VH-VL binders against p39998r288to527. Designs and how they scored, part 20

Target 1, 240 residues: p39998r288to527
Amino acid sequence: VQLLEMESITSEFFSINSAGLLENFAVNASFFLKQKLGGRARLRLQNSNPEPLVVILASDSNRSGAKALALGRHLCQTGHIRVITLFTCSQNELQDSMVKKQTDIYKKCGGKIVNSVSSLESAMETLNSPVEIVIDAMQGYDCTLSDLAGTSEVIESRIKSMISWCNKQRGSTKVWSLDIPNGFDAGSGMPDIFFSDRIEATGIICSGWPLIAINNLIANLPSLEDAVLIDIGIPQGAYS

## First folded at step 5 (VH-VL)

Design v42 (framework fv_canakinumab)
Fold by ESMFold2-Fast, scan of step 5:
Structure v42 (fold): chain C 240 residues (1-240), chain A 119 residues (1-119), chain B 107 residues (1-107)
Amino acid sequence: as target 1 above (240 residues)
Amino acid sequence: QVQLVESGGGVVQPGRSLRLSCAASGFTFSSYGMNWVRQAPGKGLEWVAIIWYDGSNKYYADSVKGRFTISRDNSKNTLYLQMNGLRAEDTAVYYCARDWYTGYAFDIWGQGTLVTVSS
Amino acid sequence: EIVLTQSPDFQSVTPKEKVTITCRASQSISSYLHWYQQKPDQSPKLLIKYASRSFSGVPSRFSGSGSGTDFTLTINSLEAEDAAAYYCHQSDSWPLTFGPGTKVDIK
C-alpha cells in the first residue's frame, strides 16, 4: 500500500513515471544482492569458481514481475551473474506491457528464460552453477497467488511446481521475495487462506510497507531472517 | 566431511618428473577452483598454480611456468600437478587447496605430500 | 608482483596477553588480504578473509583489520593452542603471494 501510493505521488507531482521508480528499485536492489553474492571480490581477479546463479520466479501479470526482470537485467549486465527466469505462464502468454518491455531488455543483456521446472533443472545441470539466490516475484499488490492459480488448472499446477522447486532449494540457497512474500496479503501481511502452498522466503526486498504488515509477516513466516527497505529516490516531501 | 588428500610425493633426482594427485571428497569438486601451494622445509608458503572449476583457465608462479602443468578430472574428483624438469629448489611439501567462493582465499587444505629433489 | 612483509618475525607471549601481527603490501590491495594459521606439522587453516571477515568456526579472539597497504591480525587473549605461524596472503593481483610469516610462541 505505501509502495503504490509513493509511485502515484512521484508520477503525478514530480514528473517521474513508474518506469523511473522501477529502475531506481532495480539498481539499488541489485547493489544489495551483489553484496549478498560476495561483492567486487568475486570479479576483481575473475572468479575461478562458477559465476553465481540467480533464479527469478516471476508472474507475467503483475508489477513485481516487471521489477524482478529489471533487477535481473542489472545483475546480468553489471555483476557477472547468471540469471534464469521462469514465468507462471509461457513467454508468449505475457500479458502485462511493462513485463514484456523488461523481458525484451533483460534478454538483450544476457538473461535466460525457461518454460518449465524441468527445463530449469536441465539448464542448471548444463551451467554447473549452484543456485545461490532465488527471487520470488510471483505475487504483487494487484494480483494474489490465489488469483493467478485460479485462472486455469495448468497455471495452478505450474505455480505449485515452482513453489515446490524453490522450497526444495532452501538450505544453501537464499530466497528473496520482492515487495510481499508469495502467499501473503500485501496490506495486512496475513496468509492467503485460499492457497496453502507458499514460498519459504529468507528475506524481503521492498521500497515501503505498513508497520502492521511487517509484524504479521514476522509472526506468520518462520523462515524470514531479514527485511530490506530500498530507497527509490522519492524526495523527502513526498513521503510526508 | 570435506576432505582433500594428496599423493604422489617422493624422492626424485634433478631433471626427472613426478605427478601429484589430490583426491577431493565431501563437496561438489566441479564447483570450485583449485590450487597448489608449496612450502620448503622450514620456510614459508609459496603459491604454485591454480585451475578454474571447469579447467578453462590456469595460472602459474613464474618459478614453475613451463615445467609444471596443473589439470583436473571432475568425473573423478581429482586435481593433478605434473612436475617436469625438477630442481633442488622444488623440494617442498605440496598442498592441495580449495578456493573460497569469492576471490582466492583458501578455505580447505590437504595434509600435504613431500617432494624431495636430490642427487 | 606484490610483496607482503610481516612484523614481527617472531614473538614469545605470556598466555592471556594481546598479540598484534602486521602485514604490509608493496602497493594497495584494497581489502583482498587473508590470514592463515599453521600449527607445527599441520596444514594451514583460514582464519580471516577479506581483511576483517572471520571464517566459520574461528574463535572470536581472532580479528582482522586494515585496508590498502596496512593490515593487522589481532589475538585478543592468547591461548596455549594459538602457538603457530601466521601468514598473510593477497588475492588482489597475479601472481598470488604470501607474507613470510610470523611465529608466535608461548612464554
Scores: ipSAE 0.234, ipTM 0.685, lowest interface PAE 4.0, mean pLDDT 83

Design v43 (framework fv_canakinumab)
Fold by ESMFold2-Fast, scan of step 5:
Structure v43 (fold): chain C 240 residues (1-240), chain A 119 residues (1-119), chain B 107 residues (1-107)
Amino acid sequence: as target 1 above (240 residues)
Amino acid sequence: QVQLVESGGGVVQPGRSLRLSCAASGFTFSSYGMNWVRQAPGKGLEWVAIIWYDGSNKYYADSVKGRFTISRDNSKNTLYLQMNGLRAEDTAVYYCARDWYTGYAFDIWGQGTLVTVSS
Amino acid sequence: EIVLTQSPDFQSVTPKEKVTITCRASQSISSYLHWYQQKPDQSPKLLIKEASKSFSGVPSRFSGSGSGTDFTLTINSLEAEDAAAYYCHQSDSWPLTFGPGTKVDIK
């Protein structure tokens, strides 16, 4: 009985922790990115130019993907930021329950999803909005590019196409990677020796500061200009 | 090259009308809000009018409201300023200027076209 | 309308000297203040946007600061080509307005 009660409490604790921390990340990261998109200056006076476009490259299988969809939802809620998401898999093949939940809410808030790099480019032309930010959420602490690509040749080809597209956008577009840039080992921050394609990130948005990984990323990613710690707050219920 | 070229300036009598044009090249004209800014000889800059990227919204300086009309033709990459009821105090070099993505800062300016209204 | 006041109206400066131009708004405009340079017989050129953000291609000797009602444009080491009129411009409220300008001459 005591064990069952402990398991019930633990499940509720981790459920609240997961949902609460993800929401806190999304809220604070969206605030940061809104500033990068021009902040209140762009929105307050009803900018005479088209709304900025944010493109999300997301995994269906890790926490970074869930964070990115939650972040996209908050960006869409402004009514002045256009968001398009492209997954490492078909939308119908989403595996992670939190990614599915956040994707449903994201769509209800006006977020758009495309199924290929080709359809992404078509959507960009139709919207006639500049791509100002790409959010890289294809890899996190819990899943490497080698892990994702190794599941099938189709997924490997898709990931490589997404990385290639992303790197081609650099110039006027800033690339922000969630937690760990795609193509780097989460634990060490060193380049993934089993996968040569890497996102040329402008900056990193993370919910924690892994000292070893951050130092190695700075040494091995010449494109990196910024690293931002997002305060995710620990719910009071998480304290023992 | 990103470029704005104004035309249509000249000498005109008080009370008459004049239409200015601004030809845009080197960028996607339909993706930017556009402005008119004027400068009287030897004086400072004065903002005149703005038009949204799609023509959906417009604002004017109080000194020109009801007399000037800003418009655009995105198919021709051209901005216009129709000036009616011209007064001596409208004498100025008229610049067209492109709105930057944030804060209504003007990042690209034309060379200007001189409008002289006889006393 | 929001009135912008610039100080000084005019300054004559020796090359390599530091130049400071102040712009004061009649009401708070947060950081919606931009700086332009206009050389004789030329169109204005954007230097600083949103109080402190340098525009692309502008020399590093130009910098901006301030918020609310008080703003400053600084030229850390004046070059001969910097002889020009400098204008502040607010985008907080309609109608948009410019300051009267500050003329910088080289001795």
Scores: ipSAE 0.261, ipTM 0.680, lowest interface PAE 3.0, mean pLDDT 83

Design v44 (framework fv_canakinumab)
Fold by ESMFold2-Fast, scan of step 5:
Structure v44 (fold): chain C 240 residues (1-240), chain A 119 residues (1-119), chain B 107 residues (1-107)
Amino acid sequence: as target 1 above (240 residues)
Amino acid sequence: QVQLVESGGGVVQPGRSLRLSCAASGFTFSSYGMNWVRQAPGKGLEWVAIIWYDGSNKYYADSVKGRFTISRDNSKNTLYLQMNGLRAEDTAVYYCARDWYTGYAFDIWGQGTLVTVSS
Amino acid sequence: EIVLTQSPDFQSVTPKEKVTITCRASQSISSYLHWYQQKPDQSPKLLIKWASRSFSGVPSRFSGSGSGTDFTLTINSLEAEDAAAYYCHQSDSWPLTFGPGTKVDIK
């Protein structure tokens, strides 16, 4: 809630539009994730290991999905990070105009999109790379996982398969949720009582967080190791 | 259980050849660059060779160039070091070591296998 | 080839004392330096990567610092299990090279 209110205030009163806020998030989040992937040493041309693989699990109907595609584009632009995205609906069924625009730019920058968990696993085998980071962008402040799953049985089944795939990844794979971990309420940090499947996130990347929500997440998400607040350019006055 | 196990060491005469093996388990072998590092009795560590995750590139220490060949078989999760023209100064414990994901730091090491070159 | 020099060669220290080991490179290697611990009859173990970043599972008493040509490994309060040889290793240039090692014993 705090993120939605501050973005609205900033766009209306300070001439910072939502596209500008999106880019500020993507740039700063990509810098952070490049550091987590080992920075300059890992991402140089003559690395003995495969280029890092980042998988994005994204919704077509929330701000987190649009942020994830923008983030993925910045990671792809580096040329030394492989990015694959899987949507909660088929890529041809995307309805949100901002998600569509970010997806088009993402593809032009070398980003790959797959249409199912099976296709994702096939792509991973072809690249011969284990996934090192999963970006969870299936839920945000403006749309719960219950809201997404409630639209159809097909979407519910797909979301559950994506969560299951993500949680099955073992070892050194780190899961970073954008804004709010999948399966938790944004305002309270409590588990979503209407949808029991949850991403076992390693960390969260957000633009703002209620203090109570962090404590509740720690109590209800034992996998959580880290949380980072990204500066998206909201003026200090907008926080009041 | 991430593990590297070396084998193939022994006593050989100067000028002979020996092949070392390193069996990997508990991780996706084909996703990591692999190294050989040796240690002469009572001496320090000396890097010997590296091979990329897919076998596409290799580098060697100057002391072994032209005599040693590093290779791997990803289907068998095994790293090899073919040692030709062995010399007394090649006497050492040979370790295989995995590249850390962020570059050429070695996060996982085998127990080592002793190679003794003597007349 | 980049030559790494370590000092001291040997250090005997009372438990709980601070130990400092230095590694000097013959040319600048930025922060591409790593530290390993090797206990008697055991394989080396990674302690510190990229001059100052602790490897997972390594006790907090170990720390690294430095850049360019001069690097240090510090053990703030020596424990009995820290008796070992310590090696620095550069990954800046081919061939990769190790320092000659520093042996730390307990008095």
Scores: ipSAE 0.080, ipTM 0.597, lowest interface PAE 5.3, mean pLDDT 82

Design v45 (framework fv_canakinumab)
Fold by ESMFold2-Fast, scan of step 5:
Structure v45 (fold): chain C 240 residues (1-240), chain A 119 residues (1-119), chain B 107 residues (1-107)
Amino acid sequence: as target 1 above (240 residues)
Amino acid sequence: QVQLVESGGGVVQPGRSLRLSCAASGFTFSSYGMNWVRQAPGKGLEWVAIIWYDGSNKYYADSVKGRFTISRDNSKNTLYLQMNGLRAEDTAVYYCARDWYTGYAFDIWGQGTLVTVSS
Amino acid sequence: EIVLTQSPDFQSVTPKEKVTITCRASQSISSYLHWYQQKPDQSPKLLIKYAERSFSGVPSRFSGSGSGTDFTLTINSLEAEDAAAYYCHQSDSWPLTFGPGTKVDIK
């Protein structure tokens, strides 16, 4: 897991704590995604077309969830991008302190949270805007989808419905997974054999990349068009 | 196929009113801002008015403020321009034009409808 | 309002020749400048958006450049079908404005 080691090194050498690395990711990833949404021209105060809608699918058991909420905050903080988040569990069941903290800040910056795919569909109808980007942050390097679901049939069913909803959006919607697409093993990039449902990602946003994983994802994920490395402040000498 | 078709042009006396229509087809009309642009015979293009995708905001050229009103009916996929207090200098071909996704570049234009104000 | 000026106002050129049209804004408009082509008795067509981005389906011989107050449209190798009026248009601030146009004729 090269990405976690590099983040730790940056914190140690430059007194940049984990919150600082998270913010560096969110800022740089938000610039990239704003360009995918049409950039400054589309996103300025007086665009005559609907404000773009970004949907975040997130969990509270990995670092990708916190990254996604921080990213969502940066996307919605200027008021020109609408962001709706759906968690793999109920909002009041969030346990991870970092996810809770980023969720609180996200809401204060205008981000919205829904509790089900049904509520998400209703919110989309109310906004009268199609989803332009889905950010997949249900998994991450530190756990598998099977680990996330555990023995809970409720959580497993919820995750499967979120994956199904996401894959159905792919016609006009671009799906960007943080670090690794849901349904794939983080280390190898191979499909998760214990969880058959997986995200059909358009692209991947990461701050580090295991070479074996990218090769296997390319072979096993036909929807994959792009992979983007985001600079989180790790010195160039550490990227070897 | 994406198409805009203007109608309602004609010859009118100064001081009178005329309403132009623009029928949209081949795209989700309610997802785009719409514009009116005019061109006097043998002259250049002049932007006239814009209306947001949901009708929530409108802007006008100074030459038409207070006289022209832009509106839309998203259920009918139709854009309108109500022109009151017409003047000889309003004589022009009137085009409706669709905003591109990334702001006020006009990617689709109608064929235009001629408005002639006699003097 | 932002005034756009174009030069030249008229240009007669031989096929395959390079054509350059300039557009100058009375104040900075960043990159919010678009180029349109209007052939005789036809509606305008979008060529270049946001100073330098080619619109879909536009021939590669058309290119745009510039930022701030000075912009150029280049036709690298003029074809007969390029005889038209060319207009710049700013979308930086209200009201939206067009340049007066540049007419390009083929010899």
Scores: ipSAE 0.150, ipTM 0.639, lowest interface PAE 5.0, mean pLDDT 83

Design v46 (framework fv_canakinumab)
Fold by ESMFold2-Fast, scan of step 5:
Structure v46 (fold): chain C 240 residues (1-240), chain A 119 residues (1-119), chain B 107 residues (1-107)
Amino acid sequence: as target 1 above (240 residues)
Amino acid sequence: QVQLVESGGGVVQPGRSLRLSCAASGFTFSSYGMNWVRQAPGKGLEWVAIIWYDGSNKYYADSVKGRFTISRDNSKNTLYLQMNGLRAEDTAVYYCARDWYTGYAFDIWGQGTLVTVSS
Amino acid sequence: EIVLTQSPDFQSVTPKEKVTITCRASQSISSYLHWYQQKPDQSPKLLIKYASYSFSGVPSRFSGSGSGTDFTLTINSLEAEDAAAYYCHQSDSWPLTFGPGTKVDIK
């Protein structure tokens, strides 16, 4: 049995529009992930190891993908974290307008994008650094992996190769899924029976979860060690 | 399997030199800072030296500064400790240790190699 | 250099009892303190990093706490295989230093 610990992070920034809420998520999630990367000790100028490498596996068509690119921007913008993103589609085929917008800003802030698992492997070899964190943002609350693949065998094969690559990194790499681990139903926490390939997530970063979904995830995701709640709304005068 | 294997220890007379080696396998050696830590017989641990992942920086314990040189060959996955001007108080088991990914905490250790400095 | 002191230097404990080991730094080291276990004739193993974070694979009975100058390693329910020397180690300042060690034995 794996231990599950819930944490809450409160943002000092807030906005009532969707772009502001996305930014609030990205800021708070970046603070949390910087601590998971070793915080001040790891992110200091005088570290004996190379700068941390974070890989983002992102959807081109849902809110989780947009959140991941905004998060990636905050991580690379700090200057001591390397971030590489791989999309569930080729970069030229990005469809969602918010994902496109966040991708443009991410690139301008120093974020890197690769177009295939083989390009990702090549980039990792060049950097001479193992991946320390993978951010899984392929599935959203309203979009399953099966929905994302559609009827395209090319996209389905691509998603499966991304999942396979991610699971191979598990030994020394911590995998954090945004909102819902891919391969699971957001409401129930039960496995998606229509798409059998699943990320073996180490932890979850979300804005809220039903208790029944959390219990089902613990029962059905043996890799799960942690879950974190991010506050993206009004702080209610409290700090955490 | 991740492992570190030290070699080169032995009996040596005061004032002489000895070079220790540490062979790394099962991980990307060039991505980690590496350390030497020693332990005198029946005593506690003493940090000796560190070298950064690319060899660009090094630090030493005051007791060995000017006498010991840490180096690495990333193409051979090997860490070295060149020990000059050996003294009786350098007698110890020498461990090779890998920095944890946040640096300066040691997650993987070798089995150690004994260095005895004796007349 | 930063000097670390540990207490007690030795303790003999019955299985299932709680063990507490203290490490005190000569100046503030924030949370840059790590704990190691060394069994007889074996290499040290990392237990706790950065004062309070358990290293992967370490049994849940081990926990760490503290900040600044005062740190504690706790073994909530001692098992026979926990007979070992325990060392604290600071990574705040050069040179890196270890505590003198605490030996835990079972009789």
Scores: ipSAE 0.179, ipTM 0.648, lowest interface PAE 4.1, mean pLDDT 83

Design v47 (framework fv_canakinumab)
Fold by ESMFold2-Fast, scan of step 5:
Parts: sequence; structure tokens; C-alpha cells
Structure v47 (fold): chain C 240 residues (1-240), chain A 119 residues (1-119), chain B 107 residues (1-107)
Amino acid sequence: as target 1 above (240 residues)
Amino acid sequence: QVQLVESGGGVVQPGRSLRLSCAASGFTFSNYGMNWVRQAPGKGLEWVAIIWYDGSNKYYADSVKGRFTISRDNSKNTLYLQMNGLRAEDTAVYYCARDWYTGYAFDIWGQGTLVTVSS
Amino acid sequence: EIVLTQSPDFQSVTPKEKVTITCRASQSISSYLHWYQQKPDQSPKLLIKYASKSFSGVPSRFSGSGSGTDFTLTINSLEAEDAAAYYCHQSDSWPLTFGPGTKVDIK
């Protein structure tokens, strides 16, 4: 909620529109994640190992999905990071215009999209590389996973399989959730009592004010090792 | 457990050849670049050679270029170093070392195998 | 070749004292500098990667700093088990090179 309020204020009073805020998030978050992937040493130098693989788990109906695709696009643009995205719905069913636009640009920059967990596992096997980072963007402030899963049994099954796959990658894989990890209430940061399946995130990337929800999440998610606030370019005047 | 085990060292006369092997276990060998690093008795570490994860690129120290050949067999999880035209100054413990996944920092090392070249 | 120089060559240190080892590169290598520990009759072990990033399982008393041409490895409070040779290694350009080593012994 506080993030949506800041976006509205900046676009109205400081001439920064939502697309500009999205781009600022993606640029700064990509810089942070590139450092987590080994930075200039791995990404600039010719690497003796396979290029890092980043998997994005994204919703198609909220700002989190658009943010994740924009972030994935910036990661792909380096030419030394492989990115695969799996949506909570079929790619043919994308409805949100911003998600569609970001998805198109993402594909033009070399990003890959798969349509199921089995297709994702096949792609990983072909690349012969373990996933190093998973970006969790399945839940947004405006739509919970229980809301999405409740729309159909197909979507519910898909979401559960995506969460199960993600948690199975624990160990060498670091999971970074955008704003709020799935399975937690976006407004309060408390566990979602209507949807028990949740991602055990390693870290959180938030693109706004430190929320009460973030503090509640830190208290209730023992897997959490890091939390980082990404500067999305909101003028100082919007904070007071 | 992640392990590298070298073999093939021994005593050899100048001008002869020797082949070292490094057996990898406990990790996906084909996902890592591999190195040979040597250490003469009582001396410091000297990097010898590297091979990319798929064998597509190789680099050598000037002191061994043209004489040593690094290779790998990903189906057997094994790294090799073919040493030709051996010299007294090649006497050293030879370590097999794995590139850290970001590249060029050596996170896992074998126990080493001693190569002694007669004077 | 990038030449790495380490100082001191050798030092004998009382337990619990702070130890500082420096590594200087003949030209800028940004942060592409790594530190290894080698105990007697053992293989080297990675301590610090990319100038300042601790490798997993390494005790918190070890830390690294620096960029460009000047780098430092610090052992905050020396323990008996830290008696070893310490090597810096650059990965900025080919060929890869190591420093000559610094031997740390307990008084």
C-alpha cells in the first residue's frame, strides 16, 4: 500500500510516471543482483563456468510481474546471464498491458519463457546448470496468491507446483522475493491463512518505504537472510 | 562430499612425458572450469593451466606452453594434464583446482600429486 | 604478466595479536584478488574472494580489503591453528598469477 501511494504521488506531482518508476526499480535491482551473481569478475570476464541461470516466477496481473520482467530484461541485456520466466498463467492468457509490453521487450533482449514446471526442468537440463537465483514475483500488493489460486483449479495446481519447485531448489540457489514473498498477506506481512503453500525466501527486494508488513515478514520467515530497499527514484519531497 | 583426487605423479627423467589425472566427485563436473596449479618443494604456488567447463577454451602459463596440454572428459568426471618435454624445473606437487562458480577463484583443491624430474 | 608482491615475507606473532598481510599488484586489478591459506603438508584453502568477500565456513576473524593495486588480509586475533602460508592470487588478466606468499608462525 505504501508503495502504490508513493507511485501515485511521484507521477502526479513530480512528473515521474509509473513506467519511469518501474525502469528505476529494474535498473537498481539488476545492479544488486549482478553483484549477487559474482559481479564484474564473472559477468565481464570470459567465464570458465556456464553463464549464471536466473529463474523468474511471475504473475501476469499485477505490478510485481511487470517489475520482474523489466528486471529480467536488464539481466539479459548483459549477454552473460541466462533468464527463464514461468508465469502463474499460460503465456497466451496474459491480459495486463504493462506485463505484455515488458514481456515483449524481455523476449527481444534474449529472455526465455516456459509454460510449465516440467518445461522449466527440461530447459535447465539442456543448459546443464543449476539455478543460482530465483526471483519470486508471484504475489503483489493488489492481488494475493490465494486470490489467484481461487480463480480456477488449474491455476491453483500451477501455483502450488511452482512453489514446490522453488523450495526444492534450496541449497545452492538463493531466492529473492519482490516486496512480499508469496504466502504472506501483502498489507500486513502476516502468514496467509487461506493459502498454506509459501516460498521460503532467502532475501527480499522491496521498492518502497520500509513497511510494517516487511517487519512482520522478517519476524515470521526464518529462511530470510537479507532484506534490501531498492531506490526507485522517488524525490525526497515525496517522503515527507 | 565434493572431492578432487589427483594421480599419475612419480619420478621421471628429463625430456620424458607424464600424464596426470584428476578424478572429481560430489559435484557436477561439467559445470566448472578446472585448473592445474603447481608448487615446487619449499616454494610458492604457480598457476599452470585452465580449461573451460566444456573444453572450448584453454590457457597456459608461459613456462609450460607448447609442452603441456590440459584436457577433460566430462563423461568420466576427469581432468588431465599431459606433460611433454619435462625439465628439472617442472619438479613440483601438482594440484587440481576447481574454479569457484563466479570463475577464477579456486574453491576446491585436490591433495596433490608429486612429480619429480631427475637432474 | 601482473606481478604480485606480498609483505611481510615472514612474521612470528604472539597468539591473540592482529596480523596484517599486504599484497600489491604491478598494475590495477580492480577487485579481482583472492586469498588462500596453506597449512603445512596440506592443500591451499580459499579464504577471501574478490578482495573482501569471505568464503563460506571461514572464521570471522579473517577479513580482506582493498582495490586497485593495494590489498590487505587481516586476522583480527591470531589463533594457533592460523600458523600457515598465505597467498594472494589475481584473476584480472591472463596469465593468472600468485603472490610469493607470507608465512605466519606462532611465537
Scores: ipSAE 0.127, ipTM 0.623, lowest interface PAE 4.9, mean pLDDT 82

Design v48 (framework fv_canakinumab)
Fold by ESMFold2-Fast, scan of step 5:
Structure v48 (fold): chain C 240 residues (1-240), chain A 119 residues (1-119), chain B 107 residues (1-107)
Amino acid sequence: as target 1 above (240 residues)
Amino acid sequence: QVQLVESGGGVVQPGRSLRLSCAASGFTFSRYGMNWVRQAPGKGLEWVAIIWYDGSNKYYADSVKGRFTISRDNSKNTLYLQMNGLRAEDTAVYYCARDWYTGYAFDIWGQGTLVTVSS
Amino acid sequence: EIVLTQSPDFQSVTPKEKVTITCRASQSISSYLHWYQQKPDQSPKLLIKYASKSFSGVPSRFSGSGSGTDFTLTINSLEAEDAAAYYCHQSDSWPLTFGPGTKVDIK
């Protein structure tokens, strides 16, 4: 909530709109992730090893999903990073206007979208590229997993299969969650008691520091190795 | 466990051909670019050739361009160097070397195989 | 072709002494320079990649620095097992090239 209030204040009083804040996040987060993928050395000459593959697990209906698709767009526009996105719903069911807009641009930049975990695994086999990074962008600050699933057993089963797939990739793959790992409360950093499946994140990329949540996540998520704050361009006046 | 083993070296007359092999084990061979690097007796290292993980691209040192061909068989985890038109100055120990994951630094090397071009 | 030159070509040193080896490129290669160690009758071993990043398992006494055209490999306190030839290698441009090597002997 505090993060959402800061963004609203910035848009209203300093003429920085939500699209500008999202773009600033995506640009800065993409530079950070490119460094994690080997930086200029790997991406400059078209490496003799396979191009890195980044998989995005994204909400179809919240800010976290929109951020992830914008991030994916910046990653794939280099031509040397393969990006595949899997949504919490079918691509044809996208309702959120910002997620739709970012998805359209993402596809124009060469990003791929798959409709299920099985089609994701088939795409991975075809590319013969190791998954080096998974971006978890299903929950964010906007909602809980229970909110995303609603009363739909189909969507709940889909989210659980996405989490299970993600956790199985750990070992050679690094998992980066946007703002908060899936299955944890954004405000407190405590495990979601109403949804037992949780992302075992390696790191967190956030646009603001919820100090209490970060401390609780460190205590409750043994897989967590890193946390990084991305500058989204909020003027100093908004922090006073 | 991770290792590269070269074979196929020997004594050969100038103008003849020789084929070197490098057998890889302990890693997913099909995900790495591979190199040949040579060293003349008592001299320094000289890079010879590279082949990309899928065989889609190759580069050669000017001294061997047009005479040597690098290739790979990912189903057999094997790298090859076909050497044609051999010259006395090609006499060297030939090493197989793997690219580091970000490319072009050689993290794993074979033991080498000696090629002697002598009349 | 980018030419790499190393200095000195030979150095004989006492155990625990600091050893410094330099590598100079004929053109700027940014940080695309790597260092290798080769002991007698053995294959080369990667020590330092991308000018300054230690390869896993390499003793902390080895360090690299530099950018552009001037690079340095330092052994802070030489041990007997460090007697070897040391080579720099550039990966900035095709063809890839090695320096001529620096031989380090123990007194």
Scores: ipSAE 0.447, ipTM 0.776, lowest interface PAE 1.9, mean pLDDT 85

